# Ledger of designs, part 458: VH-VL binders against q9umr5

Target 1, 268 residues: q9umr5
Amino acid sequence: SYKPVIVVHGLFDSSYSFRHLLEYINETHPGTVVTVLDLFDGRESLRPLWEQVQGFREAVVPIMAKAPQGVHLICYSQGGLVCRALLSVMDDHNVDSFISLSSPQMGQYGDTDYLKWLFPTSMRSNLYRICYSPWGQEFSICNYWHDPHHDDLYLNASSFLALINGERDHPNATVWRKNFLRVGHLVLIGGPDDGVITPWQSSFFGFYDANETVLEMEEQLVYLRDSFGLKTLLARGAIVRCPMAGISHTAWHSNRTLYETCIEPWLS
Short names: E, the ipSAE of ESMFold2; O, the ipSAE of OpenDDE; V2, 0.75 times the mean of E and O plus 0.25 times the DockQ between their complexes.

## First folded at step 22 (VH-VL)

Design pq7 (framework fv_nofazinlimab; at its last look DockQ between E and O 0.87; V2 from the best seeds 0.88)
Fold by OpenDDE, look of step 22:
Structure pq7 (fold): chain C 268 residues (1-268), chain A 122 residues (1-122), chain B 112 residues (1-112)
Amino acid sequence: as target 1 above (268 residues)
Amino acid sequence: QVQLVQSGAEVKKPGSSVKVSCKASGGTFSDYAISWVRQAPGQGLEYLGYIIPIFGTARYNQKFKGRVTITADKSTSTAYMELSSLRSEDTAVYYCARGSYDSGGYEPFDYWGQGTMVTVSS
Amino acid sequence: DVVMTQSPLSLPVTLGQPASISCRSSQSLVYSDGNTYLYWFQQRPGQSPRRLIYKVSNRDSGVPDRFSGSGSGTDFTLKISRVEAEDVGVYYCMQGTKWPFTFGQGTKLEIK
């Protein structure tokens, strides 16, 4: 039988968004038990990410316990960060494939049309002021806001991304790395036409330098220092990168071609 | 130059709801935290929650068990605090406050509203 | 929740004499960025609170230099070098390091 699939949604999202994905999985892998976790939906997705991690952990633990052979995670957008953190804090998870579906894995510093309604350009450049404060860090958006022009503030004030990345020293860094490395495969999915994740390479752990030049995963300090296990995963062939053009952010979970190319191969 | 003007005093029955407004003027609105604090007669200050309007949602003190709803209208630069299932112990002056930015970053509670007295009595 | 404990709760002072208010937190108020988000507020009779001190020792604009804040970790102090009549009111400390942010009980300063 097929391993169970657990789906975690993104910002301002809900389980309803994954109806097509469910159909695809049922069609190609009949009998697969798919659980779309309906937690922190809508505006509740703005709650602190650590709070979300705890909530989702409580939901996945029973599922994992019933699946001794392992489970697959499909985590969309913000959900990808939640899942990465989840796998970092769980010393007994049994995740075979962790599929990061267009997630800002290296953070967000976007100015796309999708985010402009929320973050006008003038405010985007100044969002660091509120985000890198105790008041701002109580919201998920700020938890992975990565301002390349204020790296010191990010490193010192980010209460989530900087920690799960091991960019700031903390007592759990070694253990979190060990836990995360339990994953069988890390499948990174994203693309240039996403329109939300900024830069889109963040889905592949690429990100801006101080001049807003995008550097790839292998150029990032988190990789070079193997702070949470990326270098180790790559070395053992456990990282799969699946870029795809022509897919908007809200279509990653409903595109059949994307599913067949980037998701389905890792659900066996 | 920044001013916070709150709505007028309210008298409410137990079990009803009250909605207090806080209009900000003299600066931008969306990228500041608007905090709500209350003070019962002769008592200290209690933090209810706060909203950062640009995010569209609020952070709440769980002590109130979901009775508090904080919202913001960016178009009118107005924040709202609604308290439901009112009890006599909810009788208090309710304050809104806003932060400011300096070279050191964000600092809350730089500006205060004049307060709104809410009386809950049968 | 972080408990903020002020002492004394009542502070009668003679005009021209110094005053000192203590605020203790149940846990360290040092944030990840190295800052300590401890605030002092003054509330005069019949008025809204006003911020006097932010981040332990920084005076707000318009606050007389007779007010000073100090401390670190879990122990903080607000001092008034020479109490004036206009200083009558209730003083509150507040922590902004860990949610929910919490106030001390308040210290009522009165003139003897």
Scores: ipSAE 0.929, ipTM 0.969, lowest interface PAE 0.5, mean pLDDT 95
Fold by ESMFold2, look of step 22:
Structure pq7 (fold): chain C 268 residues (1-268), chain A 122 residues (1-122), chain B 112 residues (1-112)
Amino acid sequence: as target 1 above (268 residues)
Amino acid sequence: QVQLVQSGAEVKKPGSSVKVSCKASGGTFSDYAISWVRQAPGQGLEYLGYIIPIFGTARYNQKFKGRVTITADKSTSTAYMELSSLRSEDTAVYYCARGSYDSGGYEPFDYWGQGTMVTVSS
Amino acid sequence: DVVMTQSPLSLPVTLGQPASISCRSSQSLVYSDGNTYLYWFQQRPGQSPRRLIYKVSNRDSGVPDRFSGSGSGTDFTLKISRVEAEDVGVYYCMQGTKWPFTFGQGTKLEIK
């Protein structure tokens, strides 16, 4: 019997987007209970990420309670940040595989084709001005906006990402790290042709320095300080990096080769 | 010079709806918080909600959730506030306001519309 | 919600004398970035509100230097060093630290 799978969607997204993923799981792991959480759909995905974390926590608790041997999480795009926060705040989670499907784990700093319909004129160099204010932090995009040219503003004003990364002091940082480290595996998926996540290496905990040079996960202060457990997980052999070229942001959950290579092996 | 011009006064019956417009001129619109505030006669200011037009969605004060809809049209630099199921207690002047950017970031309520009187009479 | 309480609610003052308006919040207004998002507005009779002071103590452009703001944490004050006839109106504080952002109930300044 396979562990139940919980799916968490991304920005401007809904549970319908995962129909192909559900088909793949049913074919390779028949009998697996898969729940695609139907919360914060469409424009509701712009609500503050901490509000989303609370709502998804309430939905996940009964599913985890019915599966004491564990569950798996598949979390897409913005949903991967929600899931990482869930793992930190839940001292009673039983997640075996956390599968992060092209998620901006170290933040977003990009003029992207995906955001072009929302932002007809590129605003990446100026978005920090409203994002790093209480008015901007009421919207999810600003909760993980990470302007490498205004790192002081990011570190102090981010109400979400700087906290879950352990980049700003928080009284619960030790407990959050302990909770996160209870995962069995962290499966990181993404690629250079995503077109939305910027830099795409954010899906692997890489990010820009002040010169917009990408520093990989092992070069990041949050890794070196082991602030939320990345170094510990890597040393334990619990981090799986599964990059794949040629996949656009909206195609990660509908590509069979990606599923078979990066997802299927972790759905025990 | 940034200017916010609101639609004219309205007299409404209980149970109906009103939609107030707020047109911005003399500056940019889309990357500011556009706020809606009301003031009943002889009373204080009450915050209804705000929209950041580039995100295309609004935040609402829970006291008004379900009756207030705030939208923006970036092409015309116009924000709208619609209040439904009107009651006599909704009689008020409705203001829109836009923030501004300082060297230290965003500051709210720098520019105010002239106000729109909405009278709900039985 | 953060409750903003102003005192006094009515403030009769003699021309040329100082005036002081208190504003208290039910929670600290210090945000994670170290800023305190407290604002003061003036509403003259028949007019829209006007921002006077932003982030506790910063006077807006065109606001006379007789207006000053001070305070920290939960306790804030707007002072007018010498009241003039044009200062008649209602003064509001507002917090912008925690959504929903909230106003004080107002202080009506009038000439005795």
Scores: ipSAE 0.831, ipTM 0.920, lowest interface PAE 0.8, mean pLDDT 91
ESMFold2 (binder alone), look of step 22: mean pLDDT 91; pTM 0.932

Design pq8 (framework fv_nofazinlimab; at its last look DockQ between E and O 0.76; V2 from the best seeds 0.85)
Fold by OpenDDE, look of step 22:
Structure pq8 (fold): chain C 268 residues (1-268), chain A 122 residues (1-122), chain B 112 residues (1-112)
Amino acid sequence: as target 1 above (268 residues)
Amino acid sequence: QVQLVQSGAEVKKPGSSVKVSCKASGGTFSDYPISWVRQAPGQGLEYLGYIIPIFGTARYNQKFKGRVTITADKSTSTAYMELSSLRSEDTAVYYCARGSYDSTGYEPFDYWGQGTMVTVSS
Amino acid sequence: DVVMTQSPLSLPVTLGQPASISCRSSQSLVYSDGNTYLYWFQQRPGQSPRRLIYKVSNRDSGVPDRFSGSGSGTDFTLKISRVEAEDVGVYYCMQGTKWPFTFGQGTKLEIK
């Protein structure tokens, strides 16, 4: 039998978005128990990410307990960060494949059409002012806002991303690393035509330097320092990178070709 | 230069709802949190919640158990606070407030509305 | 929730004399960025509150220099070097470090 699959949605999203994914899984892996977690939907997805992590943890614990052979996680967009944090705080998770589906794993500093309706250009450049404050950090968007021009503020004020990345020292860093390393495979999915994740390489732990030059995962301090286990995972062959062009952000969970190429191989 | 003007006094029955408005002028609106604080007669200040208009959602003090709804209309630079299932103990002056940005970051409560008296009585 | 405790709750003062208000938090108010988001507000009779001090010791523009804030961690103080008639009102401390943000009970300053 196939291992259960748990799906976590993204920002302003809901379980309904994954109807195609469910269909694909059912067709290719009949009998798979798929649970799309319907928590923090819509505007509630703007709640602090740690609050979301706690809520999702409560939901996945019973599922994991019933699946001693292990489970797979498919986590979309913002959900990918939630899942990574979840795996960091759970010392007893049994996740085989963690599939990060177009997630801003290294943060967001967007200037895309998707964000333009939400953030005018002038506000995006100044979002650090509110995001790196107690008031801003009560919203999920600010929890993974990563302004490359204000790195000190990010490192000191980010209450989520900087912590799960191990970029800021904290008492749980060693334990979180240990917990995260329990994952069998980390499958990173994203692409240049996403249009939302900015830079799109963030889905692969790439990100801007101070000059907004995109550096790859292996050039990041979190990798070089192995602060949460990326270097270790790569060394053991546990990281899979699956880039795909021609897919917009809202289509990652509904594209059949993407599913067959990047998701299906890791559901067995 | 920045001014917050609130709607007028309200008299409500228990169980009903009240919606107070706060119109901001003299600056930008979307990137400034609007905080709501209330003060019962002869009592202290209580933080209800705040909205960051650009995000379109608010953070609430859970003490109110979901009775408070804070919204913002960016087109009119107006924030709203709605309190449902009104009780006599909800009788208070309700304030909106806005902060500012300086070289060190965001600082709240630089500007205050004039307050809106809400009286809940049978 | 972080509990803010002010002392005293009533403060009768003679004109020209100094005044001191204490504010204690149930938890440290030091944020991850190293700042302490402790604020002091003044509310004169019949008026909206007014911010006097931000981040423990920074005085707002237009606030007389006879007002000063100090403290660290969990203990904070607002001082008025020479109380004037216009200082009559209620003073509140507030923490903005941990949600929900909370106020002290208030200290009512009156002239003897």
Scores: ipSAE 0.926, ipTM 0.968, lowest interface PAE 0.5, mean pLDDT 95
Fold by ESMFold2, look of step 22:
Structure pq8 (fold): chain C 268 residues (1-268), chain A 122 residues (1-122), chain B 112 residues (1-112)
Amino acid sequence: as target 1 above (268 residues)
Amino acid sequence: QVQLVQSGAEVKKPGSSVKVSCKASGGTFSDYPISWVRQAPGQGLEYLGYIIPIFGTARYNQKFKGRVTITADKSTSTAYMELSSLRSEDTAVYYCARGSYDSTGYEPFDYWGQGTMVTVSS
Amino acid sequence: DVVMTQSPLSLPVTLGQPASISCRSSQSLVYSDGNTYLYWFQQRPGQSPRRLIYKVSNRDSGVPDRFSGSGSGTDFTLKISRVEAEDVGVYYCMQGTKWPFTFGQGTKLEIK
């Protein structure tokens, strides 16, 4: 039988959004136990990411305990950051495939779909003023906001992303790296037509330099220093990059071709 | 010149709800935290929560979460605080407040509304 | 929650004399960015609060220079070099480092 699958949703999202993905899994992997976690729905997805990580951790523990052979994670958008933090903080996780579905793994420097509809002009050049403060860090979008023009502020004020990336020194860095490295495969999914993740290469651990030129994963200091295990995973052949054009942010979990190409092969 | 103008005084019965408005003028609205603070007669200041309108959601002091709802309407530059299941202990002046940005960051509570007296009597 | 403790709670003072208000936090107010999010507010009788000092020692531009703030870590002080009649009111410290952000109990300044 197939390993259980745990699904973690993104910003302003809920478990219902994954109904098509559940259909695809049922059709190709009948009998697979799939759990879409029903936590931090809608506006609750803006709560601090460490609060979300704690809540999701409590939910995944019994599922993992019932599946000693391992589980798979499919984690969408902001949910991919929650899942990566879970892999770091859980000494005893048994995740085989971590499938990161258009997640801002190196951060976000652009409006989300929600932010675009709330104001007609981009505010990304000014958002650092609130995000890099204790008031802003109480909201999830600010926990992974990464302004390449204020990198010192990001490195010092980020309560989440700079820590799980090992960009700021902290006492848990060694144990978090060890835990993350226990994953079997890291499957990175995203594409240029996403429209929300900015730069879209953040889904592949790429990000802007100070000139807004995208540097690939292998050019990032976190990779070069192997701060949380990316270089080790790549050398081990455990990183799969699956870019796909033509898919908007809300369609990643409802596209059959994407599922068959990028997800299905990893649901052992 | 930023101004915060609150709705008028309210007298309420225990168990009911009150909704106080806070209209901002003289600047941009959506990227500034709007905070709600109350002061019972003869007592100190108590922080209820705040909203950042561009995110469309609020952060609540856990002591009040479940009874306090904070919202914002960007089209009218107005924030709202609603307190439900009112008790006599909720009798207080309710203030909205907004911060400002200095050279490298956010500073809270630069501008205050005039306050709204809410009296809960049985 | 971070507890903010002010002393004294009542401060009678003679016009023209200095006044000093202490504020102590239950834990360090230094944030990861190196800033100390400690604020002072004045509330005159019948008025809304007014910010006097931000981040320990920075006086707002509309605030008289007889007001000053100092301190570090967990211990902070607001000083008034020469108390004037308009200084009557209640003074609050507040921390903005750890949510929920919290106020001290207040110090009521009165003219003897």
Scores: ipSAE 0.821, ipTM 0.918, lowest interface PAE 0.9, mean pLDDT 91
ESMFold2 (binder alone), look of step 22: mean pLDDT 92; pTM 0.942

Design pq9 (framework fv_nofazinlimab; at its last look DockQ between E and O 0.85; V2 from the best seeds 0.87)
Fold by OpenDDE, look of step 22:
Structure pq9 (fold): chain C 268 residues (1-268), chain A 122 residues (1-122), chain B 112 residues (1-112)
Amino acid sequence: as target 1 above (268 residues)
Amino acid sequence: QVQLVQSGAEVKKPGSSVKVSCKASGGTFSDYAISWVRQAPGQGLEYLGYIIPIFGAARYNQKFKGRVTITADKSTSTAYMELSSLRSEDTAVYYCARGSYDSTGYEPFDYWGQGTMVTVSS
Amino acid sequence: DVVMTQSPLSLPVTLGQPASISCRSSQSLVYSDGNTYLYWFQQRPGQSPRRLIYKVSNRDSGVPDRFSGSGSGTDFTLKISRVEAEDVGVYYCMQGTTWPFTFGQGTKLEIK
C-alpha cells in the first residue's frame, strides 16, 4: 500500500489546480489516498502564514494519525513555506517525503510579470517599507519578502521566514530544527523558466546577496550555520534537487514529465 | 498635500448594510495601508480593520465577526468600508486614515478623513 | 487582545500648568525590530483625530514642542509642559505592535 499524499496549494490557488497531479498519482500509484487541502483558497491565501500553518496543521494531524507508516507532502509555491513551517512546529509529524514544488524557500524579491499586476516595478523596490512593519507582516507575501538591500530590516521585522530559517534568534529554534530533521527526504523542485519565484534559485535555497548576485544553498548562512538543518539533511543524503527548464510557475503541478522525473520517485 | 475625503452621512435601518467610501488624493495610493476606525457618540476609538491596496487584502478586527468588508479601487484611489447586519450600536462616526513613509519605515494614521456619520435607527 | 489602559480618564488643568497622561499596555509593545509602536492621538471637539506622537517619543510635524512622549515596554506617558486653550480635547494612546491594534479609553483634557 502506498503512503497517503497530502497536497498544499499556493498563493491565490485552490485544490482545483491539482486535478492533473491527482490523475498522475492515480495512474502510477493506484490506490494512493490523495488529500488536497482546501484551506485558505484564493484571497484567503494572503492571510498571515502562521495562521495558515495552524489551519493546515489541524487538517494534517488526523491524516497523519491514520497513517502510521508515514505520509508524503507535496507543497506548491507559497505552500512550500507553509509546509516547512508545519514540519518545524510539529514534534510528531511522520512525513517521509517533503516535496517542495517551486516554492520561494529562501524568500521572494521579484519583478516578474506574474507579480506585476500586484506590484509595479517601482513599488517593489520600496515594498520593504510596508512589509517590514507590523501592518505588512499581517499578510503572507510580506512574511517571506526578502529584500537583499535591507537585510537588517528583514532579519528584525520578518515574522515568518527569518524565524523558520533560524536567521533571527528565538526560543524555539533548536526544537524547530529537531522537528524539521524528522523528514525523510526534502525534494526541492524549481526551474529558470518559472517566471514567478524570484530568483528561481530560491526554490533551492539560493538567493541574492547585497549586489543581487545569486548565491547557492551552500553559500547561505542558514546552511553554513545549519540553523534549521539543511547542512545536516544534505550530509545524510536527504536533500534532492530537481531543476527543470521550460516550465512556467502555473504548470509545475500539471506537467507529466516533471511529475515522472521529480515527484513520482518519491511517492513510493 | 495628501487628503482623504469620505462619503456623506448615512441613515440606515437595522439589518441593512452601509458602505462608506474614502477617496485619497495628493499622493500614491496602492502602497499605503488604509485604516478604518469608528467612534460611537461620546465613546472612544475602535479599530475596524485596514487594507493594503497593492495586496488586495484586508485585516479585520475579529470583534465584528465578519460583518466588516474593506475593499479598495486602485484606479480611483478609493477605499471602501462596508458594514452589514447593522445594529443600533453601530451608530458612530467612521473614519478612514492613511499612513506615510519616513526614513525609518512605515507609520500609520498620518492623514485622516473628515469622518462619516452612520446612524442606525428603526 | 492587548488592552490599553489610560489614566486619568478626566484631566482638568489650569491654563499654563503642565499635564501628564499615562498609558499602560497589558503586554510589551516592543516589536521584533526593536521598535515600540505606541502612538498618541489628539481629538479636538468636533474634529477628526490627529496623530501627535509615533513610536513612543517622535513628535509629528506641526506638533508643538510642549508635547512630549516617553516610556518603554508597557508604561508610557504623554506630557504637556504648558497647557494652552487649544489643547482641549480627548487624547488616545494606541498600540500598533500586535493585531488587532487597540486604543486606550481616552483622556479628556479640560480647562479649569
Scores: ipSAE 0.928, ipTM 0.968, lowest interface PAE 0.5, mean pLDDT 95
Fold by ESMFold2, look of step 22:
Structure pq9 (fold): chain C 268 residues (1-268), chain A 122 residues (1-122), chain B 112 residues (1-112)
Amino acid sequence: as target 1 above (268 residues)
Amino acid sequence: QVQLVQSGAEVKKPGSSVKVSCKASGGTFSDYAISWVRQAPGQGLEYLGYIIPIFGAARYNQKFKGRVTITADKSTSTAYMELSSLRSEDTAVYYCARGSYDSTGYEPFDYWGQGTMVTVSS
Amino acid sequence: DVVMTQSPLSLPVTLGQPASISCRSSQSLVYSDGNTYLYWFQQRPGQSPRRLIYKVSNRDSGVPDRFSGSGSGTDFTLKISRVEAEDVGVYYCMQGTTWPFTFGQGTKLEIK
């Protein structure tokens, strides 16, 4: 029998977007209980990420309680940040595989095709001014906006990403790291043709330095200082990196080859 | 010179809706918080909510949740506030306001509209 | 919600004398970035509100230097060193640290 799977969606998204993923799971792992959480759909996905984390937490608690052998998380785009925060704040989670499907784990800094829909003109160099204020932090995109040219503002004003990355001191940092480290596997999925996540290496905990040169996960201070457990997880053999070219941002959950290669092996 | 010009006074019956406009002139609009505040006769200020037009999304004071809708049209630099299921206690002057940026960052309520009187009477 | 409490609610002042308005919040207004998002507004009779003071103590452009703001944490004060006839109106504090952002109930300043 297979562990239950919980699916968490991204920005401007809904549970319907995962119908093909559900079909793939049913075909390859018949009898798997899959719950696609139907919360914070559409424009509600712009609500503060901590509000979303609280709502999703309430939804996952009974599912995890009914499955003491463990569950799997598949978390897409912005949803991967929600899920990582869940793993940090839940002292009693039983997640085996955390599958991060093209999620901006180190943040977002880009006027991309997806963000062009949200931002019809190029605005990335100026967005920090509203994002790094209490007015901006009431919106999810600002919760993980990471301007590499204003890193001091990011570190001090981020109400979400700087905290779950352990980039800013806070009283829960040690407990959150302990809770996150209870995950069995961290599966990182993304690719260069995504077109939305900027830099796309954010899906693998890479990000820009001040010159917009991408530093990979192992070059990031959060990894080197092991601020929330990445170095420990890698040393334990618990991090799986599964990059795939040729997939656009909206196609990650509807590509059979991606599913078979990067997702299926981890749905024990 | 930034100026916010609101639509004219409205007289409404209980149970109906009102939509107040707020047009910005002489300045930019889309990357600021555009706030809505009301003031009942002889009373203080109440914060209804705000929109950041570049996100196309608003935050609402939960006191008004379900009755207030705040939108913006970036092409015309106009924000709108719609209040539904009107009651007599919704009689108030409704203000829009825009923030600004300074050396310390973002600051709210730098520019105010002239106010729109909404009277709810049966 | 953060409750903002002003004192006094009515403030009769002799022309040329100082005035002081207190504003207290139900929780700290210090945000994670180290800023304190406390604002003061003036509403003259028949006019829209006007921002006087931003982030506790910063005077807006065109605001006379007889106005000053001070305070920290949960306790804040607006002072007018020498009240002029034009200062008649209602004064509001507002917090911008925790949504929903909230106003004090107002202090009506009048010349006695």
Scores: ipSAE 0.841, ipTM 0.929, lowest interface PAE 0.8, mean pLDDT 91
ESMFold2 (binder alone), look of step 22: mean pLDDT 91; pTM 0.931

